# VH-VL binders against Crossover junction endodeoxyribonuclease Hjc (hjc), part 2

Target 1, 126 residues: Crossover junction endodeoxyribonuclease Hjc (hjc), of Archaeoglobus fulgidus (o28314)
Amino acid sequence: KGTRFERDLLVELWKAGFAAIRVAGSGVSPFPCPDIVAGNGRTYLAIEVKMRKELPLYLSADEVEQLVTFARGFGAEAYVALKLPRKKWRFFPVQMLERTEKNFKIDESVYPLGLEIAEVAGKFFQ

## First folded at step 5 (VH-VL; framework fv_felzartamab)

Design b19 (from b0 with heavy chain Y103G)
Fold by ESMFold2-Fast, scan of step 5:
Structure b19 (fold): chain C 126 residues (1-126), chain A 124 residues (1-124), chain B 107 residues (1-107)
Amino acid sequence: as target 1 above (126 residues)
Amino acid sequence: QVQLVESGGGLVQPGGSLRLSCAASGFTFSSYWMNWVRQAPGKGLEWVSEISSDSSYIYYADSVKGRFTISRDNSKNTLYLQMNSLRAEDTAVYYCAREPSYGEYDTSGYLDYWGQGTLVTVSS
Amino acid sequence: DIELTQPPSVSVAPGQTARISCSGDNIGDYYVYWYQQKPGQAPVLVIYYDSDRPSGIPERFSGSNSGNTATLTISGTQAEDEADYYCQSYDSSLSYVFGGGTKLTVL
């Protein structure tokens, strides 16, 4: 089931000032659901969580469309949170994803554009 | 309380072999990634090797690839380092160190507890 | 290797703020960790994930990491803080890399 990092991301979201919860998929299977929903009173997020050893990451068009559908209905912004080995979590608005014929992707050209958690929370350290 | 106790160090001739052990206690050993880090006398820290909680992921520093083998026995709470074809530049204190992780794939890589080390001297 | 550069030594008077740098290309894209080592002892983790403190580490220890430089800051430095400090991050192949170490003297 593989997402022991789920706890890590949830803790990082709370440290950044978000209240966050994990979504159980089985209870809402007829409806779109993200992995995590989070809010800090100003910003609300619907998050699909991905962990990969290497790029590129591919997401199906259906998976992205379901995430966007939930986000619109909930009043949240749709993000993919990606963890690569040794690197910080990066947050990708779905609008940042590269479109292919059948899928969306995050590759070496998109990855550096991803946001740190502090940027998503509206805080940036210089 | 977390304890890591290294053993197996000693004097060895160039080209020889040694097997280091690290006995772990005070935590669930099978839930943690483990590392070996060395320090030559009067020098800085140098990472040697890491192993995942279930041994499915193993990594080595380029300086030891093909010569050293990391392994673990979760039933005995013990980490091992088999060192073959030893060279003078392998002379160092070898530390066993625990890597906290939330999963089998976690390579976030930091070392929260260290043993006191065991000295390996490679000399003729 | 020398991918991560630290000053060899830093000296500070008791009660003053010590700052130890760790420089590497794009180090801000990776997590940085800091270890304290006293003579004859094993290293002790003092900062993880750039700025978090383990339980038992005094509040006077703090960290930051952005761009090409990570910094360990010790405010109100005490005699017991005298030690060697090592930063740790990763190389381009994502293997562990330690900085060369900084000897902090409190005099």
Scores: ipSAE 0.015, ipTM 0.628, lowest interface PAE 6.8, mean pLDDT 85

Design b2 (from b0 with heavy chain Y105L)
Fold by ESMFold2-Fast, scan of step 5:
Structure b2 (fold): chain C 126 residues (1-126), chain A 124 residues (1-124), chain B 107 residues (1-107)
Amino acid sequence: as target 1 above (126 residues)
Amino acid sequence: QVQLVESGGGLVQPGGSLRLSCAASGFTFSSYWMNWVRQAPGKGLEWVSEISSDSSYIYYADSVKGRFTISRDNSKNTLYLQMNSLRAEDTAVYYCAREPSYYELDTSGYLDYWGQGTLVTVSS
Amino acid sequence: DIELTQPPSVSVAPGQTARISCSGDNIGDYYVYWYQQKPGQAPVLVIYYDSDRPSGIPERFSGSNSGNTATLTISGTQAEDEADYYCQSYDSSLSYVFGGGTKLTVL
């Protein structure tokens, strides 16, 4: 049920200089796959897309492990892209996520550490 | 052609009430969030109220909370603002404005089309 | 929490670049929008999502937003650009907040 906001993120990624595609809309793949794959010739991303009305966002350990497994095999960096109402998309490298007993979490302490799309494209760190 | 036409403004004494209407045409009214924004003579824009496409989410500026009520009738393509306990500082041109939505859970948070406004004067 | 500060007025000669600032703490964390208002008329959206232009808005209008300042830039300013300009973003409760407005005079 992520079709609309996944498409919105594709537009933002293309505006930032990435070529981006939606990997799977059916969830039928026998192999782990992210929601979006993007590349700009220097940086390659495997992205799990989330939209929430408020924090915290929880991700299962299995969900994060599948994202990381795909990213390693593909040669990409694993990110969670999160949209909150009226705020910009923020990108969270999976290593930035707060680990809980069973889950990973983005809460009010982690959210401010998220990267803007221009930072992910390398414009602020290059 | 997208069109928003406000009506119901006029002269009213302090403590009085007015109901403003905004007639929408040229788009699917029931798919959009709607807003009221006001502007006192010679002053800047001040946001007043916001209503979701299905009326499930309603928000007010602190200055009008408890006195104003926003509502809509999607079958008539009309937005309303019921204004009670009016004060001199409520004197302004009141605009209705359309807010696009991105998704069911997310608003775009901006106003892409505005009506011409209706003047409310609270005096005497 | 954000309060948006704009200069009350900016003056430019025709063909010069006008820059109108909109300052607020951490405004770069939120989207910023710009509206043009001519005397006796309703506001018109000229920039949305920091830097995007609606269909029909001339290419000379552009926007940026980072850190504590958003900027509306009008390159090669024309006489018809003379108007009041308002920035808009959100407070910490995500309610709409408008800047105080800037009167652009084209000499």
Scores: ipSAE 0.196, ipTM 0.757, lowest interface PAE 4.0, mean pLDDT 88

Design b20 (from b0 with heavy chain E104D)
Fold by ESMFold2-Fast, scan of step 5:
Structure b20 (fold): chain C 126 residues (1-126), chain A 124 residues (1-124), chain B 107 residues (1-107)
Amino acid sequence: as target 1 above (126 residues)
Amino acid sequence: QVQLVESGGGLVQPGGSLRLSCAASGFTFSSYWMNWVRQAPGKGLEWVSEISSDSSYIYYADSVKGRFTISRDNSKNTLYLQMNSLRAEDTAVYYCAREPSYYDYDTSGYLDYWGQGTLVTVSS
Amino acid sequence: DIELTQPPSVSVAPGQTARISCSGDNIGDYYVYWYQQKPGQAPVLVIYYDSDRPSGIPERFSGSNSGNTATLTISGTQAEDEADYYCQSYDSSLSYVFGGGTKLTVL
């Protein structure tokens, strides 16, 4: 059941002009792996995919560090894509995440700052 | 191949009860959220209730909350709506409709297949 | 709560473009869906996720959703497109909300 939203996100990425692929076995690899890799010839993304019933979303420091490590090696920007019930996907560059003593989070103050997929594609910032 | 067939509608007195059924075929019923939507004669669509694939999430329109109960039996591929304390304002064609899900607690939020509907008339 | 407002009726000549609006506060933050209903029939999904067409829906159907207004556009309108059209999104409680419906007349 858990793969349906990832497929929907892939469809939205392709509709926004990205070529995108889901990384199979991301959770069982010894190497840092994002959930999705996407590119449109100008912008390249390493995406950690999250679905939550409500805020806040917490991410471990290790999880964020692995995402950043992959992104740097690949030449991509590191993003968290978050889906809340019946709302559109929002994209959060890892720099936007609020750092706590042990973790990172997206709470009610950070969530409205998230980018729509068209903004991530660079359509509004040319 | 997807098919939804409603039944159980009819004429009932105010204050009475009816149980609607929706028989599903042509898809894995247990993987989909399901909805009831009604339409009063000559009027628009009004959402009534929804139920998650495993019945863990159930929601009702304020107008029916406390009077109607949505349920499902995945072993029989059947959706139900138990309607109690019926009022003249409940007179409508009742449609069952299929809703794709994102995850257990989140839906894609649209109704991709609808049944033919069953008429409920509440009259003295 | 969000109320979805549609014009009660729209009339176009065959071959002309029909535009049906669906207005609601910040509707662009949520997906919008469109349903076609012909007399005596169940509704049929014609647009999902603001602008996508289900298999079997003609290319002349398109959608958009931005700010406070979503729009269903039917280009080169055919007689068979005559129907009631309903938009659908969500209220602040994330419950389904339908617009009041628009009767499209093709003459």
Scores: ipSAE 0.086, ipTM 0.699, lowest interface PAE 4.7, mean pLDDT 87

Design b21 (from b0 with heavy chain E104G)
Fold by ESMFold2-Fast, scan of step 5:
Structure b21 (fold): chain C 126 residues (1-126), chain A 124 residues (1-124), chain B 107 residues (1-107)
Amino acid sequence: as target 1 above (126 residues)
Amino acid sequence: QVQLVESGGGLVQPGGSLRLSCAASGFTFSSYWMNWVRQAPGKGLEWVSEISSDSSYIYYADSVKGRFTISRDNSKNTLYLQMNSLRAEDTAVYYCAREPSYYGYDTSGYLDYWGQGTLVTVSS
Amino acid sequence: DIELTQPPSVSVAPGQTARISCSGDNIGDYYVYWYQQKPGQAPVLVIYYDSDRPSGIPERFSGSNSGNTATLTISGTQAEDEADYYCQSYDSSLSYVFGGGTKLTVL
């Protein structure tokens, strides 16, 4: 996986008021691990990070199940963060993903429903 | 320090041709996408063309597609714009500009350094 | 396709806050960038990724972008801030699009 785009997402999470860390060894652990874990004292996130040139994005059922399992055990909400060229990061709660026969997907119908980082960060504005 | 120096502008008749050059220094030219942006006298900025670091991706504004050709020579740190079938509407200052990579996988879509520009006048 | 609309001119007294808008359908879904251009000079990037400042740009420059409008804000405007300001984003094909430009006059 590219480490640079994950680091840049960490910076954006920090700017939005989250404390966030990259999870080392997410690709080799026998236990489910997200790419990023973030929290702001009110909202806690387990994030799977994806970059694609175009839609649709497919995620395996196993990948989504592992993300949900970790999030539930940690007390966090499960999100997929997606970056398309020249567009902002969008955050998709796993409940928003469309299930196919073998996979989950984000396509042109789902993509506009994605949340901006400020929406994920804020429950109420001060 | 980053420098971009355009040259090759001048007076040309409608239907004529010109070749613009942009000499880059102070950075690793071969690692950056490059752009041409123009500005007609007293008017706003208009994007013209974009080329990837290795020339595998090239894009043009609809107004110049089929008439202009962007190219680069990484061994000479130079960006080019070949302009054919010039029209009065092509009269403008032409800027070359550097585009950083975003995450190393896609274009950043913004221009962090610009040259001083070179004037192209298309007149009979 | 998408056009970015800016007011042609904005005038402020020294020390006042200048706000320059850049309007486009769903512009908040894309990053917006701002360039400053003084007469006879090349444009200079003053805001990137909606709200970030390049090194050397004064902290009085700030940006925002949501819904259909991006805004460049200059707090405590100085005489040297007189310039044309251009917003830049993308059309639906992800090609570069510039706004028409705003002339900022500091009285």
Scores: ipSAE 0.240, ipTM 0.773, lowest interface PAE 3.4, mean pLDDT 88

Design b22 (from b0 with heavy chain E104P)
Fold by ESMFold2-Fast, scan of step 5:
Structure b22 (fold): chain C 126 residues (1-126), chain A 124 residues (1-124), chain B 107 residues (1-107)
Amino acid sequence: as target 1 above (126 residues)
Amino acid sequence: QVQLVESGGGLVQPGGSLRLSCAASGFTFSSYWMNWVRQAPGKGLEWVSEISSDSSYIYYADSVKGRFTISRDNSKNTLYLQMNSLRAEDTAVYYCAREPSYYPYDTSGYLDYWGQGTLVTVSS
Amino acid sequence: DIELTQPPSVSVAPGQTARISCSGDNIGDYYVYWYQQKPGQAPVLVIYYDSDRPSGIPERFSGSNSGNTATLTISGTQAEDEADYYCQSYDSSLSYVFGGGTKLTVL
């Protein structure tokens, strides 16, 4: 589910100067993989894509660990990209996520700290 | 080939009620969120209400909450706005507008096609 | 409450660039959309997602959105571009908000 909004994110990444591809799910490989990988020659991203109607967003510890494992092996930074209705995509480095007993979360206190795509691309220094 | 045709407007007394209809054609109505937007004579656009493709999400402007009810019948390709307790300030051309979105949670938040509008006049 | 502010009027000569601003607190955190309305007609979407053009909209129309201001730019403005222009975004509750509108006069 969600192929349409994943394509939207791919277009936004390419507009921001990233080369990006969508990674096929478990049917392609039994190994951990993100939803999207992207690079611009300076920054490399492994992205888990989420669309939610409202906060909080919960991610399982296993989901986060698999994303981090892939990112480390690939040489990329691990991000969760979150789309709320009508708002722009926000990018959350996994270290920004709040840990609970069993899960990680993005709630109303974490959400404003998320980065916009231009910030992830480093364009605010240009 | 997208068409949206509003009807049901007219003259009504303060405190009265009207039901507006919007007949949609030329697209798969059940796949799109729909909106009502109004415009008072000589004034700007004011958003009124929004409904998701499956009616799971419904939103209203604060000025109409409790008085107006948005609904839709996907089998008839028709959007409705039931307006109760009408006030002079509700006098406006009411537009039906389509919002692109194929997922219940994937709201694009913009209006790509608009109907011609129907005039509602609230006066003595 | 956060309101989107547009200049009420902008005048340009044919062939010149028109710029219409839309100001709101942190508007750059939200997408902005632009609608053109000619007298007696329904609005027409001319820019969506800050800067994208719908099919059929001339390439002279462009948009930007950053910080507290979004801008609609019409390069090489033509007589048929004379209209009212409305920006649209969202309030903090994600409800639709329209700007007050700008009347563009082409000499």
Scores: ipSAE 0.149, ipTM 0.743, lowest interface PAE 3.9, mean pLDDT 87

Design b23 (from b0 with heavy chain P100G)
Fold by ESMFold2-Fast, scan of step 5:
Structure b23 (fold): chain C 126 residues (1-126), chain A 124 residues (1-124), chain B 107 residues (1-107)
Amino acid sequence: as target 1 above (126 residues)
Amino acid sequence: QVQLVESGGGLVQPGGSLRLSCAASGFTFSSYWMNWVRQAPGKGLEWVSEISSDSSYIYYADSVKGRFTISRDNSKNTLYLQMNSLRAEDTAVYYCAREGSYYEYDTSGYLDYWGQGTLVTVSS
Amino acid sequence: DIELTQPPSVSVAPGQTARISCSGDNIGDYYVYWYQQKPGQAPVLVIYYDSDRPSGIPERFSGSNSGNTATLTISGTQAEDEADYYCQSYDSSLSYVFGGGTKLTVL
């Protein structure tokens, strides 16, 4: 159901002043691809999109490595965007994720540290 | 056009029971989460209960949990609230409200249409 | 159980800007909705998703939500805007919570 939530996030990103596109076929490409790429002239993002009913969210090490590899090559910051029911989209820099033996996770200790879209857009610090 | 029409309100004694109904028309009822919200005379709004489109998720305010039961019949486009063990503090206008939702799993929608309300008075 | 705090009343002259606050711990983490209620009538949604307006709601209505405070702003307030206004968000259990309501008087 990624495409529906990805479209919602695109709308939120455009409203926040980002130009953003969804990467078609990201799951079947032989090359590393994020779900969304966005930029606002100051900040450039490679975004992996997740929607979950509850925490914790797990991401494979391969998913995170693919996201980081693309972001590095593109000159963008790597983020996971997470949507929980009734809550706003939260943006998590890859460095914020809790590493397990073979995976990464966002649990209740990490979730409050996530950034709102306005913070990612840089409206907090001008 | 969207219409929600509540019925079943009235005067009841403490400890009694009432069943409220909300008849929906003008939209695909089976696609929407539905809510009951109440308002005591001269007071503010208080959320009572919600039910998902397929009845898989049901939630209650702590003040009514164990006494009230929300249900729906999608074949009849009708929402229900069974109220048992009624107390004086349950006296209120009860509104049926539709929850607008952009996502299948996300109830971050809005209460976009409300019925006219039905008055429940609990008094001896 | 988060409590949403609104001022009980706000008064403005016609044409002036009205601001109604809705305060709650970490309210900026959740979407906020605003409802207008006139005497004897059901509530009407005037703002959803913090700042969006439904079709038919005048552009003078706007909203914001950050940190611990959400605000409904009515620019160039008209006599017809006189009503009770309620904010609504969610508690930590994701249950609906309403603010206590603010009576807006336009004199």
Scores: ipSAE 0.185, ipTM 0.747, lowest interface PAE 3.2, mean pLDDT 87

Design b24 (from b0 with heavy chain P100S)
Fold by ESMFold2-Fast, scan of step 5:
Structure b24 (fold): chain C 126 residues (1-126), chain A 124 residues (1-124), chain B 107 residues (1-107)
Amino acid sequence: as target 1 above (126 residues)
Amino acid sequence: QVQLVESGGGLVQPGGSLRLSCAASGFTFSSYWMNWVRQAPGKGLEWVSEISSDSSYIYYADSVKGRFTISRDNSKNTLYLQMNSLRAEDTAVYYCARESSYYEYDTSGYLDYWGQGTLVTVSS
Amino acid sequence: DIELTQPPSVSVAPGQTARISCSGDNIGDYYVYWYQQKPGQAPVLVIYYDSDRPSGIPERFSGSNSGNTATLTISGTQAEDEADYYCQSYDSSLSYVFGGGTKLTVL
């Protein structure tokens, strides 16, 4: 149940001072669409939500391109939020993802560079 | 309403075997991951083992791996710990504990309810 | 193998603030949980997900977790808070790990 993971992240985003909403039908929409959109009056996020049991996480070039396209049009920053078992949500700006021939990935070398939710919330307004 | 009752503890000789049981009531046992945690007399807590709701995932502390076997019977709402090749350092109160988590594939959990414990003494 | 380090004892007078630390490399990347254990009793969860309190736990209990240190704080400590306190998190293989425990004395 993807909705379950997204609901948990939604609660964490609200606790961190963001207003956030899950985008219904994001996985089947004909238009570029993130899983979650969030804002706190100074930072705006378009978030692709992933839960994995272990690394590496692979993302298709298409799903990253769709996320970036939406973020650009909306005026938001594009992030992948990743949950591993027993660890906190980590936020990865798409620029941090490692590009492969067909995909993008988050592996053991990239994972420690991910941001905590408080770090994402603390971005300078202007 | 949630209750966990351990049984099966007692005195056993080094090299012996013992099986602990934990009877659960007041919740849907088959929906929760379960844990065994032990505490040697006058010492701290030490995690021993965990088992997923459907027994698909089982984990052990290095100190007991290969000697202890965790299992469950969801039809009887009972958790088990089979302890073989017991050593003096296994002497402890053994607690049964329920793991609470938000994800069906992630036990990012905390031990929200504990039983009273059952004492296992390994001595000649 | 990872180790969570707690001070073995902390002593406070009634009404004072008690602070119990739990140190581990990059512990802030993992959730931390705190358990209270009184003599002859099973442990009781007092803090989960770093800083959340279960229903029935007094407001004087709070938690934080950042970098290499998690802290349990008991403001206005009362005699009934005298107990052993254990932090719990996970090792690099995601197995449960408990701290060595801290005996809180209120006198």
Scores: ipSAE 0.124, ipTM 0.723, lowest interface PAE 3.7, mean pLDDT 87

Design b25 (from b0 with heavy chain P100L)
Fold by ESMFold2-Fast, scan of step 5:
Structure b25 (fold): chain C 126 residues (1-126), chain A 124 residues (1-124), chain B 107 residues (1-107)
Amino acid sequence: as target 1 above (126 residues)
Amino acid sequence: QVQLVESGGGLVQPGGSLRLSCAASGFTFSSYWMNWVRQAPGKGLEWVSEISSDSSYIYYADSVKGRFTISRDNSKNTLYLQMNSLRAEDTAVYYCARELSYYEYDTSGYLDYWGQGTLVTVSS
Amino acid sequence: DIELTQPPSVSVAPGQTARISCSGDNIGDYYVYWYQQKPGQAPVLVIYYDSDRPSGIPERFSGSNSGNTATLTISGTQAEDEADYYCQSYDSSLSYVFGGGTKLTVL
């Protein structure tokens, strides 16, 4: 995982009609911050960015709670954007995540339900 | 302009060996993953092998595993394919191809430039 | 593993729209690429990332990819478009996989 990964997602978001920025972190700030915020004038997103070689993807309850807290305060929808090798970016509303005893996850049953960027942008059937 | 020039093809007997070379120019060779793709006479394209920019990742088609070895020399801008234990079904034009990835960090690549190919004929 | 199925041949009259399909299980979850190959020549990339065109490829070439089928569409087909067309994606092991190829005839 690197800043390159987040930059690649920024390019995809801009191509889909979103204005998007990578959130510059402050090492001293305790406040919740997503990896990316994006908007297209109709839809606003707070995005946590993940890359994995394979499923499942696990997210801590704290990580999901911080994403939701920021999104709510900002007026944005909370998403996890996941990239697997040679597959497209998939966008998962946090409500789509499976709850485990200690974490949330995206596994083989959840992954196919993920949205493509055009669906998130509301540009169906272009 | 990006150019890929294959060489080393020819007639070889079954069980023989041959080494193909691909000379690259017009781009920073050391920054790109590279591929070999072959095509039997009158048939379709078949992927053979790929190698990462630094040689840390190497993959082969099942049909050539254990017989073929892909390698590269970034100082010479050259890609190689060492072919051992050749069979009649290995007869094909062998193409060198550059892999371009929108995502530099992973293997979601595609083959944006191809050489003209070199013919390998395995026959007695 | 995904096997990519293409029709062996497609025929169109000049100026008509040609559509070449590439079918594979859940192919829409992967990017699809299209290559044009004329006799005696190396393949040329004509579509990448499902629908994007490289510089120099005519606007009449377009692509789509959804569900189990990717499609290459050539609008207002020209005689020079006569060639073999190959789709390419990835198998479950993430290795490159090519379709069997479609011969486009412009009569």
Scores: ipSAE 0.148, ipTM 0.736, lowest interface PAE 4.5, mean pLDDT 86

Design b27 (from b0 with heavy chain S101D)
Fold by ESMFold2-Fast, scan of step 5:
Formats: C-alpha cells, structure tokens, sequence
Structure b27 (fold): chain C 126 residues (1-126), chain A 124 residues (1-124), chain B 107 residues (1-107)
C-alpha cells in the first residue's frame, strides 16, 4: 500500500512547483529505479519513498547504491522522502544518511536535519 | 452519504455512569479510525478518545484516562463511549467524528465528518 | 508539549480579509487543520493538510503554516462566514490538540 503514500507525495511535489511522476513497477524492475522522479526546470530529483511508524529507518547498501546510480545517470539529486505518523514529509539527500557496517539509517539524530519540500524546491518554507 | 448519529446523552449525578453510542452509515465503518470530541457549554473543542479500525490502538485524553472507555462493534457500525465516575467538568456536548481513510500505522489525525452531538449534563 | 493559542475574537467588515492565527512551538513541523462551527451546529472541516480545501469549501478560504504560526485566511469575507474557528494539530505524543477557538464577527 506504499502506492497511496507515493500518490500523496506526488500531489505535494506538484503543489511545490515540481512536475513529478511515479515509477510504475519500481519494485520489480531489473534496472535501478526510484519510486518518484521530479523536476521543476532547475532542480531534478530521484526519490525513494519510505513510510515508517517510528525511527530508525534502515536502507540497504544496495538500495541506496541503486538510487544513486539512477540519479547520476539521469542528472538528478538522490533523496529519501520519509513520512512518520502525523508529521510532514521530510527529504534526506543520500549524503545525510548515516552509514552503518551493512546499512544506511535515519535515526533520531539525523531526522531533524531533513529538508522540507520548499527547501528542496529552492524556496523558503513559508 | 456519510452520517454519524450520537445518542445516550442526558442528566446524570456526579459519580454516576453513562454510555454513549454513535451509529454510523454511508461508509465502510470497519475501515476507519473513530474519535470522540467534547465541547462544554460556551467553551472550545476538547479531544476525548480515539480507536483504530480494529480496536488494536486506543488512546485517551489525560482528563478522562481511567474513567472513560472507548469501544466499537464493527458488525453493528456503532462506536461507544462508556463514561464512569462522572464529574461536573465532564458536562459537554459529545461528538462522534471520523478520521479519513488512511494506512493503519499513519493515523491521518484529523476529522472529516462529525455527528450532531449528544448533550451530557453532570449535576445534582 | 504543544498548546495552540488563537485570538479569542476577530472582527472584519464584509468584503475584507480576515486572518486567524494559531500559534504553537514548531507547529510548522506538523500538519494543521481548521474547523468552522456555527451556532447550534457540529464543526465542519474547512482546511486540511495546512492549505487544502475539502470539496464544497469556497476558494476564499486558504491556510498557511510555518515556524510557530499557522494562519487561516478568508479573503472577501462574507456574512455567512461568521462563526467560531478552531485550529487542530498534535502534541508531542501525537494526541489531538485543538486551539481555544476564535469568534469571527462580520459586521
């Protein structure tokens, strides 16, 4: 049911001035695929979408590498968009992720550093 | 159309008990989180309790914790609020309200439809 | 824990813009919702997710939420907009929190 959150995020991206598309079959493609691709004429994003009840969020090294590979080839910035209950979407450039021995993570120390959608668009949060 | 109809309100003495019901229609009741919100005469809105679609998550305002019990019967499309050890400050119109359809672990946290309310008066 | 503060009353002439504030520490990190309540009636949702309008709510209603203050704006206020308005968000435990309410008078 991740697709409903992906659709909700798509609407928020369009409201922030991005043209955005959801990548159909991203979970079954043999090639690197993000969940969402967005652009506003100056900024281009490859987004991996995550929804969690609580922190920490873990991402495999393979998952992050596939996201980065797609972003590099496409000319986009690689982001993880995270939704926690009742909180707004937060956007994490992959460079913000804390690397562990086998994984990457967003925990309570990293989460507050996440960007609002307006910051990702290059605008102040109103 | 979505309808929520509260019943069971009335006059009760301090220390007494009362059970409120909310009959839901026009939507798949078993798929939605439900809330009770109250409003004392001439005062503002105060959240009372919420219950998940399957009753696995239940939350209460600190002011009613230990005295009120929220429950639901999905086969009857009905939400309940059992109120015990009632105090004068519990006097209010009690509203039944629906949280919009959302994923279970991300409670949407707002109320898209409200019933008309039922008045509970706690006095001698 | 967040307590939401609203002015108790706001007065505006017909056709003027009404602004109702809702203040809380870091409220901009959470979604804010607005409810309209007319005398003797149940509340009606007028803004959800900070700035979205439910179907049937006039375009003159808009919302914003940033930093410590959320605002409900009613442009070209009509007599029918006279009502009590409540903001709603969450406390640190994710429980519902309502503002104290604002009586909007249109005279």
Amino acid sequence: as target 1 above (126 residues)
Amino acid sequence: QVQLVESGGGLVQPGGSLRLSCAASGFTFSSYWMNWVRQAPGKGLEWVSEISSDSSYIYYADSVKGRFTISRDNSKNTLYLQMNSLRAEDTAVYYCAREPDYYEYDTSGYLDYWGQGTLVTVSS
Amino acid sequence: DIELTQPPSVSVAPGQTARISCSGDNIGDYYVYWYQQKPGQAPVLVIYYDSDRPSGIPERFSGSNSGNTATLTISGTQAEDEADYYCQSYDSSLSYVFGGGTKLTVL
Scores: ipSAE 0.119, ipTM 0.734, lowest interface PAE 4.7, mean pLDDT 87

